VHH binders against Putative NADH dehydrogenase/NAD(P)H nitroreductase. Designs and how they scored, part 12

Target 1, 191 residues: Putative NADH dehydrogenase/NAD(P)H nitroreductase, of Methanothermobacter thermautotrophicus (o26223)
Amino acid sequence: MKLLWTSQHIKVTVHIDGKVSKMDVLEAIKTRRSIRKYQDREVPEELIDKILDAAMCGPSAVDERPWHFIVVRNREMLEKIPEVHPYGAMVKDAPVAIIVCCDSSLEKIPGFWVQDCSIASQNILLAAHSLGLGAVWTGVYPLEDRVEGIRRLFSIPEHVIPFSVIPLGYPAENPGTRDLFDPDRIHLEKW
Short names: E, the ipSAE of ESMFold2; O, the ipSAE of OpenDDE; V2, 0.75 times the mean of E and O plus 0.25 times the DockQ between their complexes.

## First folded at step 31 (VHH; framework vhh_vobarilizumab_d1)

Design cc2 (from n1 with G105N E106K; at its last read DockQ between E and O 0.70; V2 from the best seeds 0.00; counts 0 for: pae E 10.3 > 2)
Fold by OpenDDE, look of step 31:
Structure cc2 (fold): chain B 191 residues (1-191), chain A 122 residues (1-122)
Amino acid sequence: as target 1 above (191 residues)
Amino acid sequence: EVQLVESGGGLVQPGGSLRLSCAASGFTFSWYAMAWYRQAPGKGRELVAGIYSGGRTYYADSVKGRFTISRDNAKNTLYLQMNSLRPEDTAVYYCARFTWTDKSNKDTFDYWGQGTLVTVSS
């Protein structure tokens, strides 16, 4: 499988079984779904690299870039994540997970790291999807038990805050697409 | 009104130490990165040290290992501990509040204090 990144418009060309699939950014956004079932198939390191590259391309408040990423492939560790994250059961079935963290020491101004890490997390999801992978955002922050659980499990320093756990893999489900457009949520000029 | 008031400057011998303070008011101090600048006679203003709201610090090469920037958010005070002072450290030192990082990855600052004079001389 050969994957190509085009830097101008988050376009990915994926070779699957000799076929080239192209996905533009709007298509990726609109067709992305949470995937919680994965094939028994390893994710190539090259794809993870591309995903992480995408994760770091989002904006951050005053260019803080507070994000860090833990890439987890160890089966034992993957299997332990659900013990501290009750809604992370699917992580044990994924070939890889990315833990998005914030180094709080890097905050130039406080509080925006949540937005920054959210953007990074979303980019991970979109990139994964565009590359033919499935992923799901499992929230860690701001639930204290989850934050501390992940912190302990991965020996994360106190100044670093686990934000999300994102399992990734080749999808073993297809939940389909949905239209979430709601014109009632759009206000013109004023509320 | 935003105010920054530096203090602690004075005359010190080479090799000596001095601690500068900057009292901040008129804004939520803990929300902002802060910095120390200095301006020597006949020279331009230069960054000495910066500290983020999250606590990350950075220093000019000329002061690295000798100066320490810190902050007490409870006291709304910025500090600069200056050790191993040299004659070339002689300058007016200014406290400044962070605004944003520009496209060149340079931190910008505003609301400068009046400055405090540090003179290092034998």
Scores: ipSAE 0.375, ipTM 0.731, lowest interface PAE 1.0, mean pLDDT 91
Fold by ESMFold2, fold request of step 34:
Structure cc2 (fold): chain B 191 residues (1-191), chain A 122 residues (1-122)
Amino acid sequence: as target 1 above (191 residues)
Amino acid sequence: EVQLVESGGGLVQPGGSLRLSCAASGFTFSWYAMAWYRQAPGKGRELVAGIYSGGRTYYADSVKGRFTISRDNAKNTLYLQMNSLRPEDTAVYYCARFTWTDKSNKDTFDYWGQGTLVTVSS
């Protein structure tokens, strides 16, 4: 790994698995958009490994790290996901999807796994974006029919809770940047 | 207010078994990871076994395969089943409540019982 420094802002240039990321972290956060259209182009395993490494860098409640990830590339399985997840139709068109799960036996404090898996899911989105991929978080938990449908489809045991399905691929759309900053949501010292 | 009360210690022959209990009160037991520690004469406390609120367990290498930690959330009770006891298992055994994992990736504990003595001798 190599780091490159500039005089005004530190832009971290990182060589991970033969790829260079040049995106400033604040830029990545501000420019990431949900991407629901993907090129017919394979995503290398190397990039998926980098994305999951980033997912596992997230903080968790009392460092419980309750997450597990299922990487789905099989076309037939990707095409079955919308049968239990109707508003996840774009998943069938993605070259790969990541299912973020909680292993409830790893919880150290009950109930914080939702925050933990949300952090991991957001890190997946940011890492994908920084690597030139597009992704979208599609919600599974807490919708009971989706949870059980995904669990059945992927043979997920009862103590493991599917949280989200994140299709990703090289983007085939550019929805543009949004300005979402709202100073009225900021309260100084008190409500 | 938080209380942890160990019981079940005593004198046992090498190769024997004991079951330790820890009765918990003053907090919602099911919310917390718990552990057993022990302290042999002249030594510091060492981890024996732990159990997360979600039920996953972990053990010191010295007791793995011989000791089993478990919990009964309905009874607010932590257990340690100790089989194939050896003289080196002689120690005061403490029940402890997990608080957080520090920056060195070491679990820490905020409440401890008074301990129960286990003596393994003929």
Scores: ipSAE 0.008, ipTM 0.341, lowest interface PAE 10.0, mean pLDDT 87
ESMFold2, look of step 31: ipSAE 0.007; ipTM 0.232
ESMFold2 (binder alone), look of step 31: mean pLDDT 81; pTM 0.815
ESMFold2, fold request of step 34: ipSAE 0.007, 0.007; ipTM 0.346, 0.350
ESMFold2 (binder alone), fold request of step 34: mean pLDDT 82, 82, 82; pTM 0.826, 0.823, 0.821
OpenDDE, fold request of step 34: ipSAE 0.294, 0.221, 0.297; ipTM 0.691, 0.655, 0.693
ESMFold2, last read: ipSAE 0.007, 0.008, 0.007; ipTM 0.167, 0.340, 0.243
ESMFold2 (binder alone), last read: mean pLDDT 82, 82, 82; pTM 0.824, 0.822, 0.825
OpenDDE, last read: ipSAE 0.266, 0.044, 0.084; ipTM 0.676, 0.323, 0.555

## First folded at step 32 (VHH; framework vhh_vobarilizumab_d1)

Design dd1 (from cc2 with T99Y; at its last look DockQ between E and O 0.85; V2 from the best seeds 0.00; counts 0 for: pae E 11.8 > 2, grease 24.7 > 24.2)
Fold by OpenDDE, look of step 32:
Structure dd1 (fold): chain B 191 residues (1-191), chain A 122 residues (1-122)
Amino acid sequence: as target 1 above (191 residues)
Amino acid sequence: EVQLVESGGGLVQPGGSLRLSCAASGFTFSWYAMAWYRQAPGKGRELVAGIYSGGRTYYADSVKGRFTISRDNAKNTLYLQMNSLRPEDTAVYYCARFYWTDKSNKDTFDYWGQGTLVTVSS
């Protein structure tokens, strides 16, 4: 039985200046940077849809897919996020933010939702980057004050846990690339 | 060793109620989704109800509104409250521990109890 690995090449077509640039997966991963400055430019809904699609394509524990996403474009709400998230100052400058949440009622096995939502969050970052956008992962969970702050701000039910806030926009900075490879962190067969 | 021990089965009249229990041991009960299955004479084993670790429940269409699955993690016990029992509910009922969900969204289970017989008869 030939396991046809259908490599679904997610062709993320980023229209930068009318040219569709194809970014491969390794390039996306290696060149992605946290972007905290954004242009005064709206993000098309089509791009958000693609990003969210990517967010939902990640694996989850026993396929529980516990994630929910709040898309925030309201300026007032964006401006309020930094009030409850000390490291979320850039959110007020972004044209849009995605809040990744977990519905705990969807858990088949407890605790794996953190991994699930992390994968979703990372996919958001990679997808955004591949589409010519900049984004940054601002952690909410597990800090109680942030969790509760975001919960209250967005009226999130108790069984739903806000996990991350990810502002997105066209980048107004270029932090460059960095090499994070560290062979000292690789152990063969044993520690 | 993982053990699941069902109890509470018996003879009941149509329209009656019965509560099944499954005592779990040998694993962290709260970490696992659990389910009830049943097997009627001459029939295959079928899902009755499931409960996730997060508390979400699901039921076979045949038992919706009549059966309730619940769990007490402190007691390592799974329950099945069966109301409005019918003759067609006659079966051996099995407790099962969740293992995996396949690509077709079918839940699979790795451990089963010995079962408890439920007979609904006038």
Scores: ipSAE 0.101, ipTM 0.583, lowest interface PAE 2.1, mean pLDDT 89
Fold by ESMFold2, look of step 32:
Structure dd1 (fold): chain B 191 residues (1-191), chain A 122 residues (1-122)
Amino acid sequence: as target 1 above (191 residues)
Amino acid sequence: EVQLVESGGGLVQPGGSLRLSCAASGFTFSWYAMAWYRQAPGKGRELVAGIYSGGRTYYADSVKGRFTISRDNAKNTLYLQMNSLRPEDTAVYYCARFYWTDKSNKDTFDYWGQGTLVTVSS
């Protein structure tokens, strides 16, 4: 938000310089791929803001919205993630990562925070893709060693649960799309 | 059968303290957010304090700093510690179980206790 004038009638006019996505939602869902190679190119803060806005648009159990996000750009911190997250090696090569967390004190119904944070994580992947970025979801919860390692590394309090680490950047690979539709997974009326 | 039974109400002088209890039965207490509401003479029920299943608390502005909501999941009991009581706190206090947050972001409750009377008077 930018303050454009300081009179007794204060108006706030926000304009964000950047590209507007034109990707259809079904196209985004069908073409998104996990991207683990990134260009040496910074991701503008404006795009991270759009991605996090999209993350927070997800539904949550009884509208509890338990999510918090840590945006990590510091090179030394990104390079430490593989020390506690064995499948997070690509994070050291990403210009930025988002850690999706649950504030467990915000739970209104126990246990649904996993679904809530999964929805937010998927929205991050789709929003990043629609903005020309690549990302991958690396799992943290429910693996206790990963949870505690990430919590300690980023000084996350005990009532907050790190759920996922999502490195992102402009892609340096194109794995292409896949046709994964499998009619055998569809059951009409009964199993 | 879901039951909520309040206790601990009574007559107290201004500046005094009371601790209300709500014994819950017939459901898995730890799964539910809970709240205290009160109804003063001539008024509708109003929120006093709530506590989520995860432990986050929230309070009406009129009671912040004076009242403390808490829960003991092992005893299936909700508490309200009321300190620095004022005559304006006189009301019937109700224990309530959270049900759903509606589309206007208002919490709703599906079970209520019978209430316990708190009277703050000289």
Scores: ipSAE 0.007, ipTM 0.267, lowest interface PAE 11.8, mean pLDDT 87
ESMFold2 (binder alone), look of step 32: mean pLDDT 81; pTM 0.817

Design dd2 (from cc2 with Y52W R97K; at its last look DockQ between E and O 0.01; V2 from the best seeds 0.00; counts 0 for: pae E 16.7 > 2, unsure alone 64.5 < 65, placed apart)
Fold by OpenDDE, look of step 32:
Structure dd2 (fold): chain B 191 residues (1-191), chain A 122 residues (1-122)
Amino acid sequence: as target 1 above (191 residues)
Amino acid sequence: EVQLVESGGGLVQPGGSLRLSCAASGFTFSWYAMAWYRQAPGKGRELVAGIWSGGRTYYADSVKGRFTISRDNAKNTLYLQMNSLRPEDTAVYYCAKFTWTDKSNKDTFDYWGQGTLVTVSS
């Protein structure tokens, strides 16, 4: 029985002004940009749910799924994040942020949680983009000051490691597309 | 700066026990898997035991059932309880920290201490 890998084209339906736009996965990847300016517009919970669903669909080492997500909408908390994250200035302007964390107690193989959480974070970015939102990955781990700052701010247990802070919102900028293909970074058979 | 300082080595008779300690500093100890390595005279360095951040442990077949690796995150200390020691366990034992950014992807552990000598001899 040939398992026909039906490439299920994950059609992400983005409701922009009542129109459902479908973005294919390659388009999402190629056209995604870091967005650091947001409209004064709330993000519906439904979209956050879809984004989080996508975040949890990525692979993880031996299926350890070590990720946790803190959804932050509180304005006071959003405004405090830049105090402990020097590159998180845009977070204060976002209607919502997702903090991706690792529960270390769920780790089965050492160190792979970083990959797991990275995949989750990237999926958040792609999903957000496909839904007509803008987002940016602000790294927390492995910088200890940022990790501890976020930990204290959100009362995160010691066994849980904050990994990234991802502000999201409807984009108030359009940085355009980039061609990042570099054939010099491709090596055939050997370096 | 990452520092690992091993202690607890010494001379013991076959069948004896030792407990090694590794004091860690310069990094968030609880985030990282840790391991004990050993190097016998004329031999290469080999993994003895590992403990992940989540607490999962691994042992070399040669020490399985005799050695126990543990950690105290509050004290930033790694331990190796060695029971039923054998002459073939004679080696310098090293504490190692897991590293994510190894370019070679060959060695998952780095930042070796100076080691502590364990001699098992009658």
Scores: ipSAE 0.015, ipTM 0.260, lowest interface PAE 8.3, mean pLDDT 87
Fold by ESMFold2, look of step 32:
Structure dd2 (fold): chain B 191 residues (1-191), chain A 122 residues (1-122)
Amino acid sequence: as target 1 above (191 residues)
Amino acid sequence: EVQLVESGGGLVQPGGSLRLSCAASGFTFSWYAMAWYRQAPGKGRELVAGIWSGGRTYYADSVKGRFTISRDNAKNTLYLQMNSLRPEDTAVYYCAKFTWTDKSNKDTFDYWGQGTLVTVSS
């Protein structure tokens, strides 16, 4: 599948990986890091589609699936996010961001939408990583000023709750893998 | 490829002692809880002892006070010190690696060594 270079006049054709990453799921979970620096390189729409498909594969309370997603590529909008989201400074440098929202009219069990949108948000991070992208989850809910700021900025209706902003792009940093396993957090049979 | 190689089994008199070792390779040893299981002839596998990287341990009731599990993360090695051995401890002892897959599996571990035989004569 790959031809190596032998001289300066040889043309090299590289075969691009298929549509879906082949990273092992445990590897993806263990090697994913929050990435806050991105290359000046666009993320193809095809990859965003794959990421959002993965986001919607998560379980939800009684299958309520309350999530909605806003894909933001417009530079002026991305640059305004830090004005209402102080921990979102890296968003201005990302080629794209995904806003995870809850449509409260889809709730079937009150209050579990937080778990539902958290699951969707984590799936976005893992799918992005498996596709060679870097991302970070920046919190919006439950901070009321951030929720209202993002709602106003993106014209989000009152019954829809912005939960998280996830900037993503091809990574421009490599923070390495961490060993975070702590058996003291694991209790057999009892506390 | 994950490899777990048990050693230290053998024939011992009741009341005697053995120390089992498990050499691990192919994974980051310190990331995972490790365990010893045993299987007597005609019986299912039973969890004997488990250990986490923070030093917390678990022991089956049948071995509490007689067996001690330990690990050396620098050597990628799991140990089981077996004292006051009894004929009912006769079994093949398996080293096992905890994994984060398939929580419906009653054994909770996906990777096993080939085992080392411990025989306690009566």
Scores: ipSAE 0.000, ipTM 0.103, lowest interface PAE 16.7, mean pLDDT 83
ESMFold2 (binder alone), look of step 32: mean pLDDT 79; pTM 0.799

## First folded at step 33 (VHH; framework vhh_vobarilizumab_d1)

Design ee1 (from cc2 with Y32H T108Y; at its last look DockQ between E and O 0.01; V2 from the best seeds 0.00; counts 0 for: pae E 13.0 > 2, placed apart)
Fold by ESMFold2, look of step 33:
Structure ee1 (fold): chain B 191 residues (1-191), chain A 122 residues (1-122)
Amino acid sequence: as target 1 above (191 residues)
Amino acid sequence: EVQLVESGGGLVQPGGSLRLSCAASGFTFSWHAMAWYRQAPGKGRELVAGIYSGGRTYYADSVKGRFTISRDNAKNTLYLQMNSLRPEDTAVYYCARFTWTDKSNKDYFDYWGQGTLVTVSS
């Protein structure tokens, strides 16, 4: 294992085989917050691979799996996203962004691709969080100006629909946790 | 700045008890799984016990039934109650914050305390 040792406290990246603690799935779901400020620190390709693997583990309507992902690391491209996405200003400050897209030629049930790509997008957020990263879902679809702006910027073909832009990086903010459970939203047997 | 500060180590007779504490600061303690590891003289570092943010626990076989890991999220403190101590438990004990697991199923911890020495000797 790799260990950096100092006299007071230790920050290390260490791998230890065996029974080792990791973030529980309910912990990840309850503690994930939208993160819009990022450290000036690259995200390793290995973490992006794990995030995209998680994105593709989601269910889809009749297993249609309509999703495609564009990984954007180029600074000029990241800086152009806010020009076509007015609520994506934080994207220019992220080391990487993932664009979730639907290939409509893979659609088997009309219109369910929105649910499919939403599931993939949420899995990206949770996987990033579990890996010590912060992310935020910025909406593209169904806002036509944003869809066409992103499509033009990334040369996305007409049959492919950009759904969301998800900037991510090591967080530079800590918004804290929230208790959002509301028993009044639970209806037993009927409304 | 993340800090993990262990305390509570010392010299104890076989069959005795100690309670270790780890004071955490510089991060949201309640969000993170935490663990105790130990390193005996001449050996590598090995897992003792871990605890998820929600309170679920796990233990190395060698300490099950004798050691209890716990946390107090309001006080940002991790504990290890060690009972029925044996000479084989002699080690430096470290608390650590869990980070992630890689594709090889290896777990990573991104912060470690300075350690506290436990000596079990007759």
Scores: ipSAE 0.000, ipTM 0.144, lowest interface PAE 13.0, mean pLDDT 83
Fold by OpenDDE, look of step 33:
Order: sequence, then C-alpha cells, then structure tokens
Structure ee1 (fold): chain B 191 residues (1-191), chain A 122 residues (1-122)
Amino acid sequence: as target 1 above (191 residues)
Amino acid sequence: EVQLVESGGGLVQPGGSLRLSCAASGFTFSWHAMAWYRQAPGKGRELVAGIYSGGRTYYADSVKGRFTISRDNAKNTLYLQMNSLRPEDTAVYYCARFTWTDKSNKDYFDYWGQGTLVTVSS
C-alpha cells in the first residue's frame, strides 16, 4: 500500500445523497456512531490514507508517537480476526480493518502509550465518519487473550502491543443520534 | 509460572450439587477467557462451559440449565456450580486458560489444571 502523504489539510468530504459536503469537527464528534454493518463496497485507498494521516495527528506524551498501523484488506485475514477476538464479529464483514499498535521501544514515558493509541483510535473513528464511512472501536488491549491472538495472527513482535481493531466500510446501518450530555457529570471548581 | 489448581470434586448422589473452584496464578487472570472441560472414563475431553474476560458465558448442551460458570477476578478464581448432577456427569473436570477459536469453532487452550474428580453415583 503506497501511502500518499499530502501535506494539505485533510478536506473531509462526506458524500451525502451524491453530494460532497464538509463535516465540521463538532458535527463529526456529535453524530459519530459505532457502525457494525457495512455495504459490499470497497473503501478507496485515498480514504484510508486520509484516515491514517488523521490518526497520526493526535498528541502523544512527549511527542513519542508510539503508534503503528496494520491495514488489513485480505479477506482471509479479516475472517480470522473474530476467531481471536470474540467481540470483533463485524470485522469479517468489513472491507478493511486498521489494527492500532504500540511499539514499546518508542515509549518515552511508561504507561502513556494507552492514551496515545486511544487518541489515534478515536481520530480514526472521527475521520472515517467525516469521510462518509462507518467504523467501530473494538478493544484488544488490555485483554491478554485478544492481545496474544492478534499478535500471533499477524506475527506482531513481542515489543509491539496490539491495542485496537477498527473495521471500516460504507455504513449499511443508521443507529441514529444520541444525546449523551449529562450535567450531573459537570462540577464547577470543586467536586 | 502459570498454574491452575482445581478443587471441590467428590462423590455426590444423583440430583445433588457441587461447586468446583480453580485457583489461577502466574498470569493476569482477569485478562483471559477461561473454561471448564471434563473427561469421563474411556471418553475424550469435552468442553463443559466457558467464560470470556468480559463475562460472556457459553455451555455445552448437555449441561445447559444445570451448570453455571463464573469468575472472581479479585480472587483469581474460576467456579463451576453444578446442579442436578447425573451419573453421566461423572468425570475428571479440568480448568483451562483460553487462547483462541479456529474456523471450525474449536477452542484452543494453552494451560490446564491437574483436574478434580467428580463422581455421581447412587
């Protein structure tokens, strides 16, 4: 996969009813849902590149950027992921999945890699959504059975920790919107 | 070193109950799916029940509704509550740590206990 790095601001183009529209960041955040059903449609490489670019734009502790990404399009491999990840059943139905990993050798401060990879994972979700794709975060770390399963399946070295598996595709469902605002979770100045 | 130690087996009458325990050590127990297997005399080892790290459970058809698998992560212990026991439940019961499932829906486990004998007899 030849990753085309364009230095240009990721123009998020969402195809709604055949029209390309821009989605602002707040809209993307508020309207994003986990999508677990996908169309029988391939995801262009260009979109994956944009998503991965976004994934790498998040902050990291001391700018350690410990993340690696495995892009999986092989049908056989996609179908095998649920075998080692019980909650990843939808992966077999997706045209592509991104596995977010941490290279522990890149970690500068111990423990922050979880935050770093979480930010990367969330950026993948938001970017995908803004581009008209559906995605879902399936957690791998910290569950050892999943970590080891994914590690073996993809021959990931011991110092690299699989963190999440994110299937992506054009959505074949619409879960609707949620209002998750809870004023009881907001404390002013003190608890 | 990974260790699994089963306990709670014994002789029980048909219709009786037993609770098996498996003490786990040498790994992060809460991060692994676990399972109970059993092996009757002259038969192969078979899956009885499994519990994933997230708490989801599954059972063999032969024990469904009678057996309950559970876990206490704080105690690093796996349990099997066995009710309405039958003579055909007589077997050595093994605790196992989960690895993965293959395309044929076969579960793989990498560590086993020594087993505990359950005898159901009048």
Scores: ipSAE 0.007, ipTM 0.264, lowest interface PAE 10.3, mean pLDDT 87
ESMFold2 (binder alone), look of step 33: mean pLDDT 81; pTM 0.805

Design ee2 (from cc2 with N105D; at its last look DockQ between E and O 0.05; V2 from the best seeds 0.00; counts 0 for: pae E 16.5 > 2, placed apart)
Fold by OpenDDE, look of step 33:
Structure ee2 (fold): chain B 191 residues (1-191), chain A 122 residues (1-122)
Amino acid sequence: as target 1 above (191 residues)
Amino acid sequence: EVQLVESGGGLVQPGGSLRLSCAASGFTFSWYAMAWYRQAPGKGRELVAGIYSGGRTYYADSVKGRFTISRDNAKNTLYLQMNSLRPEDTAVYYCARFTWTDKSDKDTFDYWGQGTLVTVSS
């Protein structure tokens, strides 16, 4: 996979109903939904590159950047993921999935890799959404059976921990928007 | 293979104390929430206490203030300190491993030990 690293500000163009619109970061965050149904349409490599670029732009503890990414397009492999991931049924219907992994050998401080990979995973979701794609975060870690299932399926080394599987595709559903703001969760100065 | 082995049960007088242990193996212990359940004679199994990987705890109302759940990740061991024991605490106590298998995000447990008997009697 030739990752086109363009240092240029990724203009996220979302094609909605044939119109190209730029989505700002707050809009992306507020309107993002888990998408589990996908069109029978291929995702261009260029979009995947942009998504992966975004995935690697998040902060990490002491800049350890422990993440690795497996891009899966092979239909057979996509179809096998649900066998080891019971909540990954939609993966078989996606044209592509990204598996986010942690290389434990890259950890500078133990334990922060979960945060690091979470940030990377969220950036994938937001970037995908901003580009007009749908995605869903399917958790692998910390469930041992899923971790080992994905590890075996993709021949992932023991020191590398699969963290999440994120299928992506053009959305074939619209779940709508949610208002998740809860002022009761906000505390001023003290609890 | 996932294994959970409880120990520390026995006969104790009302007002007494016991400490139960659960030795875990076959999985990364520190990754999982754990719980204690108990089953009294003729009754169903009920949750006693739970502890998440981050250390957050929860208790059944019947044991709040008396029981303390804790874990030692270095030893792969779950504990239940039981103080001020009552006859109604008599049961087989089970260690359980947590799993997220419900779409409703309901707490579920997929592995259990064989249990250890706690008898509180004068």
Scores: ipSAE 0.000, ipTM 0.237, lowest interface PAE 12.4, mean pLDDT 87
Fold by ESMFold2, look of step 33:
Structure ee2 (fold): chain B 191 residues (1-191), chain A 122 residues (1-122)
Amino acid sequence: as target 1 above (191 residues)
Amino acid sequence: EVQLVESGGGLVQPGGSLRLSCAASGFTFSWYAMAWYRQAPGKGRELVAGIYSGGRTYYADSVKGRFTISRDNAKNTLYLQMNSLRPEDTAVYYCARFTWTDKSDKDTFDYWGQGTLVTVSS
C-alpha cells in the first residue's frame, strides 16, 4: 500500500510486457540469412497467415498495394517450379513457397509496383525469420523466361506479373552472421 | 557511358523479313524497359514496339501481328523481328532506353542509338 509499492508494480508491468517480444526489429534485419535447406516438417497455416499479414503491412507508392500472393504446398507443383526457374532448385525441398505477384490493374503510379512487391517480399523474409523459419528470395521478375514459366505453371493471367518465389520452412542450416557495412557507400551532402 | 548500337537494316522486298538488333552497354540492361522507334523522312519519331523489364510487350497498331520485340538479357541485346514488311515500314529505326522523367509523358526515353535504315521497296 506504500507509494514505493505502487511504483514497483507499474515498472514491473511495463518490463514484463516488453520482455515477451520475440525479436527486436534491428536484430531481425541484421541476423536474417537466406536459408536454402529445410527440415522435413510442415509449416502451420497460422504462421503463413502471420507472414502474409506482415507482407501487406509494407508501404507502397500512393498506397496502391498492388500485391497478390500464391501459397504453394502441393508437392507436385513445388517440384515443377525448378523446371521453369533453374536457380530455384531448393524450392522442391521446401514444405511451402509463396509467390509474390503484382496485379497491374491496381497500379496508381506506373512502374513503382516493382518497389512495392520488393517491400512485400522483404517483409516476408523478415517475418519468417522472426517466427523461427528460414526463407530465401528467388528472383522471377524481370527475367522474361522465368516470368512466363511461372505464369504458365500457375495459370496467372496476363495482367498479373509474378515477381518472386520464396520457399520457406524450418531451417536445416545456419550460415551465420555477416558484416556487410561499408562506409565507402555513404556520401554526405553530395556524391 | 551508355551506348546503344543498332544493326540489321537494309533493302528488302515487300513481304520480306528483317531482324534488327540493338547492342547495349554501359548500364545494367535487365533493369530497363526498351523500345524501338522509327522515323520516316520528314516525319516525327513514332513508337514501333516496346518491352518492359519483365518482358511485357506492346506494339503500335500498324505493326501488331507482323513485328515481334524481344530481349536477351544475357547478351544485353534488344531485337525486332519484322515480318510481312510493307513500303510504309521504310524508316530509320532507333533503339531507345526508358527513363522516368516528366510525369506528363506516357513513356519517356533518355538515350537513343544512331539508327539503322530499313528500306522496303521493289
Scores: ipSAE 0.000, ipTM 0.101, lowest interface PAE 16.5, mean pLDDT 83
ESMFold2 (binder alone), look of step 33: mean pLDDT 80; pTM 0.806

